# Ledger of designs, part 22: VH-VL binders against Large ribosomal subunit protein uL10m (mRpL10)

Target 1, 224 residues: Large ribosomal subunit protein uL10m (mRpL10), of Drosophila melanogaster (Fruit fly) (q9vpl3)
Amino acid sequence: RGKINIQRPKAPHYERARVVAVTQPKYPELPKAKSCFKTRAERTQQQQENPYNEIIAREVRNWLDHSRLVAFFHLSSITADDIFRVRVQLHKQNLHLKSYGSKIIEQAVKNTRYEAIVPLFHSNHCIVFSPDPEKTAALLRIVRRVPQMVLLGGIVEETMLSRNQLVAYAQMPGLHAVQAQLVQTLSQAPGHLIQQLQAHQNSFVQVLDVHAKNQMNEETPKST

## First folded at step 12 (VH-VL)

Design gh17 (from gc99 with light chain D94N S96G)
Fold by ESMFold2, look of step 13:
Structure gh17 (fold): chain C 224 residues (1-224), chain A 119 residues (1-119), chain B 111 residues (1-111)
Amino acid sequence: as target 1 above (224 residues)
Amino acid sequence: QVELVQSGAEVKKPGESLKISCKGSGYSFTEYWIGWVRQAPGKGLEWMGIIDPSDSYTRYSPSFQGQVTISADKSISTAYLQWSSLKASDTAMYYCARQWDYSFPLDYWGQGTLVTVSS
Amino acid sequence: DIALTQPASVSGSPGQSITISCTGTSSDVGSHNYVSWYQQHPGKAPKLMIYDNSNRPSGVSNRFSGSKSGNTASLTISGLQAEDEADYYCSSYNSGSTWVVFGGGTKLTVL
């Protein structure tokens, strides 16, 4: 191994002849056709038995089961730097950007009402998962500024939404906004709280009284 | 009740600057983008670009990059289209329109601002 | 090509149905693109007639319908009326080129 020229022989004609000779004994028609036939059948069998696909499909099922917000996007060509920046931005909002193969998605949603989403994944795509449906507005604000991502639709609290329905949902007050308004109301003087409770109680009692009165009138004998 | 009201027609000379406006009402101005669309006399519609008024995020069509400036003042619910030096070829009708994002429609349009640039 | 192709003009008689085509590439009028249609009367701003390929905004007559197949979107107007005489534009977003494109427009004449 002392002064021997390394593995770059410069015998162009000799090397081309050797490459051609090796290629010629393996004529493409017969061994390729026979190998392709067996490989095709074996590839299909091995693909169906691949436990890696089931592990990833279980991951997708777990995301779907534990995410109250799921959004689907078509993804066109984008640089690695740009998609990384988007993923970091989303992660800061508890929004998790993922991509999976269409076969994996099909396995994950088989026997569920979500089978309808499978066609979305036959092209370039990405999915955003989150446990926080109130983050829908934040999600849309971030991805609206990503030219390569096109909103296709989503799932909110197990309900499939079109992309227009998802946008409308994002414009509604969230649970935290409703809770914040309640807290602000309760932080006012006790008289405001008493008035609100009394109004609610009076309305509830009034509804019950009307219902009870209607019940008595329906069961009383007609006097005519 | 969504309404976009644009500034009035302008007659200018080549080389002059111009800033036209588009005021939105009847919705939360910062929830939607404002897009600008050009229509040369007798010609079709051309998307020029957009602005998100909430933080002034802007993007331009390649044909208009560096040709015009899109800006907004969210405190008065107004978007602007501005030229630093008008050309005769800038003669056109300019519309503002509301847009959720790139892939969503221009759902409400201003009445248009006719800009005429002639020597 | 980032331009959408429409016929320059189309005509029909009152009561007839007509169709305006809008053809692009698979990148701007393909399976994942959303096409909008706008009506513009002379001297007036465009008005959204169809969005997301086939949806009608509230207040738009159900005589207007949209569809998309392959790289071609179509606007169909049934029961043609004189007031339908206008220019019609299709629009799409090409996420690969990253901007909005319009068709060249179609002048509809009601005979």
Scores: ipSAE 0.733, ipTM 0.879, lowest interface PAE 1.1, mean pLDDT 78
Fold by OpenDDE, fold request of step 19:
Structure gh17 (fold): chain C 224 residues (1-224), chain A 119 residues (1-119), chain B 111 residues (1-111)
Amino acid sequence: as target 1 above (224 residues)
Amino acid sequence: QVELVQSGAEVKKPGESLKISCKGSGYSFTEYWIGWVRQAPGKGLEWMGIIDPSDSYTRYSPSFQGQVTISADKSISTAYLQWSSLKASDTAMYYCARQWDYSFPLDYWGQGTLVTVSS
Amino acid sequence: DIALTQPASVSGSPGQSITISCTGTSSDVGSHNYVSWYQQHPGKAPKLMIYDNSNRPSGVSNRFSGSKSGNTASLTISGLQAEDEADYYCSSYNSGSTWVVFGGGTKLTVL
């Protein structure tokens, strides 16, 4: 009985080969697994058509519309625990930390007054929302100590501010204090104006007097 | 006007301790942080660390962690940089600078403190 | 080590425009790194010349301008003057590493 060469099996007899060929299950070609690597373009298109993204975009818009303070941050690699701590700290101040995808933000702000913020969202980011612009200082105090958060800018009272302007805003006295200062300044303004006017008049009179004296001295004939 | 004034030049021996100071004026000292920068002779600038004077929150660059101590006394608007044991390699100019946070620039600088460590 | 790369030296004639480059090596492609530029004359403390990539502090000449594209920041000095001869350092905060980094510095010589 010839050793069955397992490495090179003899071709089956013609009839058997035919039967085997006919009985071989034709497995449908597995759909070429669309390479899970959807091109950036395909991913972008699919994200645009996702009803879920629309819902989230609406949420973002809602936050933007109802917030008097919005701050934008770049967010680097941060642990879940760390971000949670930050969120808790912010929440205690009625500050709401949210994170959204850049595409969602783009969709949310498209054709709105907020469209100018899109360039800020090229990387990982987070947004802090507040209904109270007076919380700007509190916000900045908290986030300054989070090295993974980089302030990019913000919106205060529907005005977009640079990061530097936002810091400056936070350093300003409260509205009431500013109003008080304004009232004080305005109340003093008439007095100062009068003083300045009087000073000018006095100076003018002095100049005239000097001139008159000089003329008198020139007219006094040197009595030889 | 914002000004940072540092303590004078120091000449020390290896193994000695040193504490140099940086006094801020012309602004609210607790509203800004103080960064320290080292510059070895003929070399570039090296960020050492930063302190929030309001509560003495401090962070160091990895290269300087454990090598120096940064502290502050807000009551006198002064930040400090100290060594427990100086090395010859610590010979450098040391600058303090005002910095609002990590990502903001060093906008005002002290005049520098030259530290010379020689046997 | 996250380092910013600068040319060791740049030279120009009076009245010319020169550019100093600063290239980040951070793997965090797309991170919002704000770049600052500092001028240092011999024996003097550094002075902030540009912050947040392109902003000039008060008192800094408009001859100095900054820009950033990708991972490269640039300092341009127009109308070069003898007084511009100094060392220039770029700096950036790396939020990934969580520390401030400086470039190696560029010596500008006015010929």
Scores: ipSAE 0.874, ipTM 0.947, lowest interface PAE 0.5, mean pLDDT 87
Fold by OpenDDE, fold request of step 19:
Structure gh17 (fold): chain C 224 residues (1-224), chain A 119 residues (1-119), chain B 111 residues (1-111)
Amino acid sequence: as target 1 above (224 residues)
Amino acid sequence: QVELVQSGAEVKKPGESLKISCKGSGYSFTEYWIGWVRQAPGKGLEWMGIIDPSDSYTRYSPSFQGQVTISADKSISTAYLQWSSLKASDTAMYYCARQWDYSFPLDYWGQGTLVTVSS
Amino acid sequence: DIALTQPASVSGSPGQSITISCTGTSSDVGSHNYVSWYQQHPGKAPKLMIYDNSNRPSGVSNRFSGSKSGNTASLTISGLQAEDEADYYCSSYNSGSTWVVFGGGTKLTVL
C-alpha cells in the first residue's frame, strides 16, 4: 500500500510569511513544562492574531466589494522573481494581484454573497482584482503565460463565473460593441418593416393594374 | 466548425530533416494555443509542447526540449513541428490539438500525421 | 517520468457500468487541477470526452461521466455499448512540473 507521500503543505506565500515572521512575537523560550493548558502567551498570541486577521479580512471584503473583475487562481510553486514579474505586468493594466490565507478568505466572505468562493481556496491561491471588467481579456492574456497560475474562476459584475465562462466572457465583444450592434439591428427593423409593407402594396397595385388592363381589353368591341 | 488538418504521412531515413504542419480553421487561430502530442506505435499519448501562435511563445516538455522545434505562422493559421535530424525512435503518430492554455483540455484534435523513420 | 496511473485494461458487458480510475499526485490530479478524459478508437485521433473533471463537451453521450476525489479521477461509462470499446486516457496539467501529463491509457473491452 504505497504511502501517499503527503508532501508537507508548502510554506505560506512570501508576503504572508513575511508578515507572520514580523508579527511573530519573540517569546522567550518558555520552560518546556508541558502544561495541558495553553500558556498565557499562546492565548495572547491567538488573541493578538485575531484582530489582525479581522483587519485583513475586512480588506479582502473591501477589495471584493469595489472590484468589478475578480479572478481566482491556484498558485503552484513560484519564485519571488516570477511572481514579481507577473505583479508588475498586471499592475501596468491596473490589475491587482493579492494573496491571502484560506482562513482569512473564509472569514472575509462568511455570511456574504461571496461565500461560494470558499471551496476554491483549499490550497495556495492568489486573487486578481480590477475595477474594470473590460480588462478581463488583458488579464487572461497575461496569466496564460504564467505556468504556475491556474485559472479557477472569477467574478464579473457581481456574477460568479466558471473558468470557461470567464474565458468566454473575455472573447465577447465589449458592452459598447454589443450595444452598438443592438442599435444597428433595431435601426434596421423599421426599414425592413417598411419594405415588407411596401412590397405588399406594390404587389396589390400590380394585380389591380393587370385586372384593369384585362377589363379594358374585354371592353374593346371587335369592330366588325 | 473548428477543425485542425495535418499534413500527410511521412517516410524518412535517419538523419533527415522533417517539418509537418497543422492548419486550424473555424475559429480565431491566435486566440487559442496549439499543443503537439506524440503517440509511438502501440504506446500512449505524450504531450510534447505548446505554442501561442499570436507571438510564437513556445514551451516544451522536458523530454522533447531540444529534440524538436514547434513554430507557427499565424498568417495562414498553421502550426509546425520539425526535426533537424530524425531518429528511428521518432517513428510515431503526431497529433496537433487546440488548447486554450496549459490547464485547459485539448478540445479539438487533428487527424494525426504518421512519421516513419526507417533505415 | 511523472505520469498518471490508469489500469491497463477494463472489461464489461453491454448494458453494464464500468469505471476507469486515474491516479496522480497533488500537483496534477489533486490541488484544484482539472482532469480531462479522451477516447481513442483504433487508428483514430483522440476525442475529448470529459473536461474539468466532470463536464461533457457538446455531442458526447450522457453515458459518460467524470468525477474527482483527492488525487484520483474517475471516468464512468454507464449502459456500456459495443461502440465504447476504445482506449481511454486521462490527462491533467501538472502545476508542479508545469507541463501536461497523460495517463498510460486503459483499454476497454466490451464482451
Scores: ipSAE 0.873, ipTM 0.945, lowest interface PAE 0.5, mean pLDDT 87
Fold by ESMFold2, look of step 15:
Structure gh17 (fold): chain C 224 residues (1-224), chain A 119 residues (1-119), chain B 111 residues (1-111)
Amino acid sequence: as target 1 above (224 residues)
Amino acid sequence: QVELVQSGAEVKKPGESLKISCKGSGYSFTEYWIGWVRQAPGKGLEWMGIIDPSDSYTRYSPSFQGQVTISADKSISTAYLQWSSLKASDTAMYYCARQWDYSFPLDYWGQGTLVTVSS
Amino acid sequence: DIALTQPASVSGSPGQSITISCTGTSSDVGSHNYVSWYQQHPGKAPKLMIYDNSNRPSGVSNRFSGSKSGNTASLTISGLQAEDEADYYCSSYNSGSTWVVFGGGTKLTVL
């Protein structure tokens, strides 16, 4: 943790965690001062060689380590007004929208359990971080109204989830609430303990059953 | 147990108005969007637009913007597709389908409402 | 109507495997796009057969499989049966243009 949570409510009680003729695109006119704007390839390479790349990679590691909810999105062209509106909506829910270069993400997750996320960042993207896994439903309701953002998947409580698993997680009572009820059940007679564990296990199993295979994109990045 | 039940077939004349319905059951109606799909006789499927019944957020494909109105009444779990003035070219089968968001599939479909517009 | 290209028809004999292609731009069938496939028998509503490029909903035969390579998605039906005779549509979401697109449809005939 360590971030300012001025918008966080008093809850939660804990945080945490063919043949198709391709129409030739109209080539956009580069800004008049090209010397102020570098090509995508130059920008990416310069980021890799920038002495501050390691500092930015540490920022990403800190976000990953302190976030119980991480969601990954593909981001198409969007106006500055629209993305600002989305960022404000998310911030009110303690959801933090960020974007980092793929080389920096590679550095940040090197030798960690999260190396599998690297292919997601070869295209235009954004990431939402939050210490509050309970905010998954709020996140998805906000972002599904943003046509330019496409959910790719996420990480909840250090578990990688496909986009379908993340939606299923958001629709269930919180896993922490189910786990808390297991503790309450331990104080009951043995026969009732088994019944309560089976009921909570069935809820948890439903969340796990929505995963079949990882739908993370591993295809090459696109030039856009 | 998710079901989408659409209103019955309609035979209309050009210029008449029409409102067809799609009632959802077996799930929380406001948790998912309802999309509308047109299929002209002998032709393919065309996505017309969606509605989020929770707050009536609506979005149309460019081909249907201004051509139809999509609405919903969440108190009775029903979405609607309506025309103020039908044309002969509106003759088609119209489906409603459940969709979580734009990039997710149309996972459950209504049985379809055939709309025939001719004199 | 010009976004996703499918062959107008394909045919195969019972027991054979066939593949239906769905080709679009990098914005329609690219690395960030999720493709769905729908089966439609005459007079019936479409039915979801494949979602997210290769996932099969419960209740759909494992004879149906989906894949995506480059800007082309493919539906493969193995062990063809007479009941597979239907129209098949691919679908994708183009987040750049912000609406859902269907392919033109492919009529599968089982000989």
Scores: ipSAE 0.759, ipTM 0.895, lowest interface PAE 1.1, mean pLDDT 78

Design gh17 (from gc99 with light chain D94N S96G)
Fold by ESMFold2, fold request of step 19:
Structure gh17 (fold): chain C 224 residues (1-224), chain A 119 residues (1-119), chain B 111 residues (1-111)
Amino acid sequence: as target 1 above (224 residues)
Amino acid sequence: QVELVQSGAEVKKPGESLKISCKGSGYSFTEYWIGWVRQAPGKGLEWMGIIDPSDSYTRYSPSFQGQVTISADKSISTAYLQWSSLKASDTAMYYCARQWDYSFPLDYWGQGTLVTVSS
Amino acid sequence: DIALTQPASVSGSPGQSITISCTGTSSDVGSHNYVSWYQQHPGKAPKLMIYDNSNRPSGVSNRFSGSKSGNTASLTISGLQAEDEADYYCSSYNSGSTWVVFGGGTKLTVL
């Protein structure tokens, strides 16, 4: 939480750098956010003075559309060196660590089934995208040792999962036959059933389940 | 089967340079980091530092910062530990070991390279 | 510098259980830092016995178990056998930095 934001902005990930190579704007100063009162004309002009807002929102939509795994994290204060190391480890597993403003995420998911994720981004956050859902276990193994990244939940194969559901998914191998074998083995244990009931009663799980079901119901009639 | 094979024992004089090697096989070499561990005669284990072979990202323990150089050649799946000027106090057994990164266990170890520095 | 403290030696008779402790002077063994345990026989490289506080690698006997409470990690060996006679090291990492710390080692003697 130290000097990183004052003296040296964080470097973007390679793929982000390729997309946003024209500028490297980091938001190093908190004073920009202190002014909450502006005239109507100033608000309109400020919005017009950010020409990359829709480009970045489109980037988020592209990541969401082409990622079979998306994981959401709360991000506490972390040094640039530590987050860079985490980003490198994630990249080696084809896991792409990104951070976007909450308004950009709202714009990106507007009128989509994913609108329910917006409340997750009211505080400091980051998102991990990957085309490879089999890498969920590797993701969780890496971030388990990063206390500054707290898992909130995710999306796997277009289905929103709670934290506990994502952890349970990570225990499955990538092969379909092996996944069925593992589920059968675990379901034979009485303690496993109790653990699943305890996880399902988690308030976070219930909130994500409700949002996922409501979102799928709203989209299903239009797709068929 | 994961295997780390280190170069053979070395006998050197103070002031000489030395580069020892650690070759990994049976796994994707660039997916894991290689750490180096020193064990002086009759003493415990000391972690020296680590390298990510994929991009040569390195970290050293404070005790060894500036004392040795860790490098890797990913094209031949080999990591290196190097001294520019050996001292008698560098006499020790040196192990390489595989880690996911600095915070992960050393899950596979090389056989060790004995370095003896004496006049 | 942050250190991990182990007893210099422990001993036990065959069939008994013994416990080796590993205590950090800071958050190196705290709630978020994971502890590993290594076994080293004379003249041989160390072998990973326990990782992530309590997990056992494939091929390690279930007689070895690990636990962690607060700033203290413990390795317990039940059903002690002659081949368990070795040096044992705990290991963790410094919080907020990129280097590993080993404990000083514990010599286990089987009487």
Scores: ipSAE 0.033, ipTM 0.537, lowest interface PAE 7.4, mean pLDDT 76
Fold by ESMFold2, fold request of step 19:
Structure gh17 (fold): chain C 224 residues (1-224), chain A 119 residues (1-119), chain B 111 residues (1-111)
Amino acid sequence: as target 1 above (224 residues)
Amino acid sequence: QVELVQSGAEVKKPGESLKISCKGSGYSFTEYWIGWVRQAPGKGLEWMGIIDPSDSYTRYSPSFQGQVTISADKSISTAYLQWSSLKASDTAMYYCARQWDYSFPLDYWGQGTLVTVSS
Amino acid sequence: DIALTQPASVSGSPGQSITISCTGTSSDVGSHNYVSWYQQHPGKAPKLMIYDNSNRPSGVSNRFSGSKSGNTASLTISGLQAEDEADYYCSSYNSGSTWVVFGGGTKLTVL
């Protein structure tokens, strides 16, 4: 239970709509305050409001563009108090719990490499965004105790990962750059391709060593 | 080195108020919650409730809802358990313990505060 | 009902293995619930011995092990020693509610 939003954000003709709303009796069907998780009726109404759908889709695209970690969950029935506490605990770790309609997700990822995520949002869901991929372990620790949130998979450093791959990523220590390279290798290929990529890394190191020695020899002046 | 240090033993009369404390050190106090556990003389452990010191969110077991108040002062890394009016049945050992949240184990325990309520 | 059920007491001889049970409902000890075990010597604070059904905190002897099957969790102590004589409590989060429950406790006697 978030704060009630008594005004539509970014609504066209805001001044006129506000005056009309003040003079009208309140109805049960007035827009409710935005919560972390909306009812189906609220989602349908929101999707029918085309200008707001575009704004929300831009929000989702902005989250995707600026999040190095995205995790997708199926969401079972959960009390508002429990999900609010989960959201607060996630937020302390720079993990941002969101939920959007499937049409909004489709619009947000249209013509991007992330179009494959759309089927994940045909059922009740939530998404966790974070700029910090090293927080994957904290995310999984928190949600392990929340059986209503079932991990489906995620995106790390622009790479889509299955549930098992994301769990494996979370268990890896060290600098994020090394972890991202290993995740890319695991996602891309079978074991022989991983060996080839490691061999190319070693070859590049060898070439750099030879280049450094050659630069030293080329800089050496003639001696008499 | 995680440590929870509780205030000393208390002897009180029925109807008096009391506030006991639990000071955490050796960790980021606001990243963990503080739970409270009662143990009546010769009896088992009873979980009373918990507080998130970062925003003072509390959760109580049904047996203790409205019977005690759990609070925290994050500026001094201290949680509190308080009664407005003690009863003789409140005579017990009271432990604080650290939890990641209400669904996690009590991984570090204070030494306990013995509260005796007698006329 | 809603309580975690433990035997009131168990006993064993030095060097023997013993098992303490903790039985609840599917909401207490089922597949998505985690059980912890605490050891309490007389006059002392409880100590966490097992968490997440089977994990051992640093500093806890490997003679202590935990498991969970169905709605029953078990604490097994192998190679019993005199210092293992204590009260043992299981604990779980009740997924049908929002609070922690403890078992009634089991007094372990080393003969």
Scores: ipSAE 0.007, ipTM 0.515, lowest interface PAE 9.0, mean pLDDT 76
Fold by OpenDDE, fold request of step 17:
Structure gh17 (fold): chain C 224 residues (1-224), chain A 119 residues (1-119), chain B 111 residues (1-111)
Amino acid sequence: as target 1 above (224 residues)
Amino acid sequence: QVELVQSGAEVKKPGESLKISCKGSGYSFTEYWIGWVRQAPGKGLEWMGIIDPSDSYTRYSPSFQGQVTISADKSISTAYLQWSSLKASDTAMYYCARQWDYSFPLDYWGQGTLVTVSS
Amino acid sequence: DIALTQPASVSGSPGQSITISCTGTSSDVGSHNYVSWYQQHPGKAPKLMIYDNSNRPSGVSNRFSGSKSGNTASLTISGLQAEDEADYYCSSYNSGSTWVVFGGGTKLTVL
C-alpha cells in the first residue's frame, strides 16, 4: 500500500476538485484594508481645535526632543498589514514609526528649532524616531525594502540631513563623533546645502500649493 | 572610482537563452542596488527591475515580470540579466546602473550590452 | 503604461538657454518623489545630470539646472554648447505603482 505522499498530494479527481472548489468558503475579500492612513481630507476634518490635537502635538514634540535619529518619509498608498509589518520590523530595532497630520506637526514644531521640517509634511508622510543614531543604517536597510516609503531626509544628532547625507551618514564607520563632525563640516559648507535644502523645500511648497489649488477646484460645486 | 562593466554584445536567435553580466567596482557592491534599463533601437529608456545584491532581493517592472530574471553574485560583485527564451522584440541595448533604492537616481551606468535577436 | 511626458525635440542656438519639461502625475513627479535627468549621447550610456529635482552630481556643468513645480519638472541648460546636443530623459519613482518611470526623451539640437 504505497505511502501517501503528503508533500505532493495527487491532484484530486476532477469531480472532487470541482466540489472542493465550490465548497471552498469564499471568504468575503476582506475589505481592502483602507490604508490606515486617513486621507489628508479625513485628517483635516478631524483637526478641529480639539484638545486632543494639543496632546498629540505635545507627543510629537516629545518624540523630537528625545530622538537622536529622526527620519522623514513620504508614504504612498500602503495597506494596513504592510504598515504593521514595517512597524514590527522597525520596532525590533527600537525604531518607532509614527504618522501625524500636517497641522499637528505644525503645531508641534511652531517656534521650535524643528520648524524647518514643516514643509516636508504637505502630503502623506511618516516619521521614524530613534534614541540611537547608530540605528540609521538599520533603519535604511528596512525602509529600502518598503516601496511605498520614500526617504526625504532626517535629523541626526540635532543636525538636519538631506536624504543623500543620511545615506552617507549611515555608510560611515560607527564613530558617532566623526559622523557628527562630518555632518557639521558638511553643514558648514553654507551655500550649497542650504540651497539644496531650500530647493527641496520650495519644491515641496510648490507641490502643496498645486495640490491645494486642485483640491479647491474640485470642491467648487459645478453649479448646475 | 565607481565603475560598472557589462559583458559584450550578443547576437542570438529567437528561442535561445541568454545571460548578460554587470560587474561593479570602486564601491561596496552590497550597499547599493543594481537596476536594469532597456533601450530598444531608436527608443527611450525603460526601467526593467532592480536587485539588492546583499540578499538577491528583486523587483520587476510589470512589463518585465516573468520575462526576464535578474540575479546577482555578491562574491564577485556581479549582477545578471537573463532570458530563458529570447524574442526578436528583445533586441535592445541593456544597461545596468547603480541605484541606492527605488527612489534614488541611477547614478552610475554600465557601458551597455547590445543584444541582437535575429532569425 | 505610466510614462512621463517630454517634448520630442528642442532646439537652440549656441549661447542660448533652453528648457526641457517633464510632466508626470501625482504619483510620480507631482508627489514628493524626486526627479532625475539623464543625458545620452548617441551610442553612449546615459549620464546622470540632475538628481533630486535640482542637485548636480560632481563633474556636471553648472549650466545644467533642474527644478520642479507641481507635476512638472524642468531641465534648463544655459549657455548652450554644441556638446550639449544629446537626448535627455527625465525619470521619477512612482510610489503608487512602485517602479521607476522614464520620460520619452527629448532630442536637443544645437543649431
Scores: ipSAE 0.866, ipTM 0.944, lowest interface PAE 0.5, mean pLDDT 86
Fold by OpenDDE, look of step 12:
Structure gh17 (fold): chain C 224 residues (1-224), chain A 119 residues (1-119), chain B 111 residues (1-111)
Amino acid sequence: as target 1 above (224 residues)
Amino acid sequence: QVELVQSGAEVKKPGESLKISCKGSGYSFTEYWIGWVRQAPGKGLEWMGIIDPSDSYTRYSPSFQGQVTISADKSISTAYLQWSSLKASDTAMYYCARQWDYSFPLDYWGQGTLVTVSS
Amino acid sequence: DIALTQPASVSGSPGQSITISCTGTSSDVGSHNYVSWYQQHPGKAPKLMIYDNSNRPSGVSNRFSGSKSGNTASLTISGLQAEDEADYYCSSYNSGSTWVVFGGGTKLTVL
């Protein structure tokens, strides 16, 4: 009785082999888990010219056109929760944090005055929009506390600023403050001028009085 | 002119506590942060941490987390670096420097404080 | 320890141009991160020479210039002078680790 070699089972009969070959479940090759490491930038580059991209591009343009303050940030690995917290803080100041793909930004700013910002969007980035340029200081105060956000630059009153210029701008006294100071200075000037003018007049009168007194004393003849 | 002036050289024994100071002048002290940098003898520069003097927000490099304490007194425009228990390995030059945020350069430096820890 | 890589030493003759390299990663030198350069004379505090890759602070000689390409930043000193003999450190904020990193330093000798 031939020892059934359990390690090398005899090839099944041809008909059985055919049936097994046909009935073997063709498991769809598990899509090779696209390595989760494709940067958001790479994922966005593969997004075909979708009508949806045009809509988003229009939105970006609208934000740019209606914002007097725009700040650009590099965004490193940040959690959704952290982003949310920052968003909430910014929102309280009427600052709007948005993130768009590089292609969308390119499409949005193509043939516009904003085309110069395209080089800023080679990696993960976010944009903060505000209708109020006076919120620059508030914006910077908030984002300085977010180590995953790196300030790259911004647009204030349609002027593109470097990161250093933006910081300097934020440190400047507001236009209203400067105007107020100017008005205050100007309002004080007349008083000082009047005082100076009066001082000179008084001095002149005093000199004249002294001169008059001296002349009167010289005209008194010593009555011998 | 922006200036950071640090406290004088310190000679200490292992186990002793130490607090060194950095006083800023010539700018709004609360508008900029203060970073601390260590330089061991004959070695390179090591960033230790940073403080926002406006509210004493502090962040440390991992290597220095729990090893030192950074603090500030904005009323006198002074930042501090302190040790609860010094080690011989703490022997180094310590610099404070002005830094607007994490990603900005250390644009103005103190003269340094030499700390020597010897038995 | 995440450190930027610099040559240990560079030498040049007076009047020559020398370049010091600083190599990092995409999280520090690379991408849109900013590199700074510091000069340190013996027994003195470091001095900022270049910030934001290529900008010079007020008072820094125009002989010093900075550039960045890929993950490598470069400090170029033109018209080398005896006073330029010092240690030079590059620095960058590492946005991944969220702390400032320094290079190992380069000793410049003027021959």
Scores: ipSAE 0.865, ipTM 0.937, lowest interface PAE 0.6, mean pLDDT 87

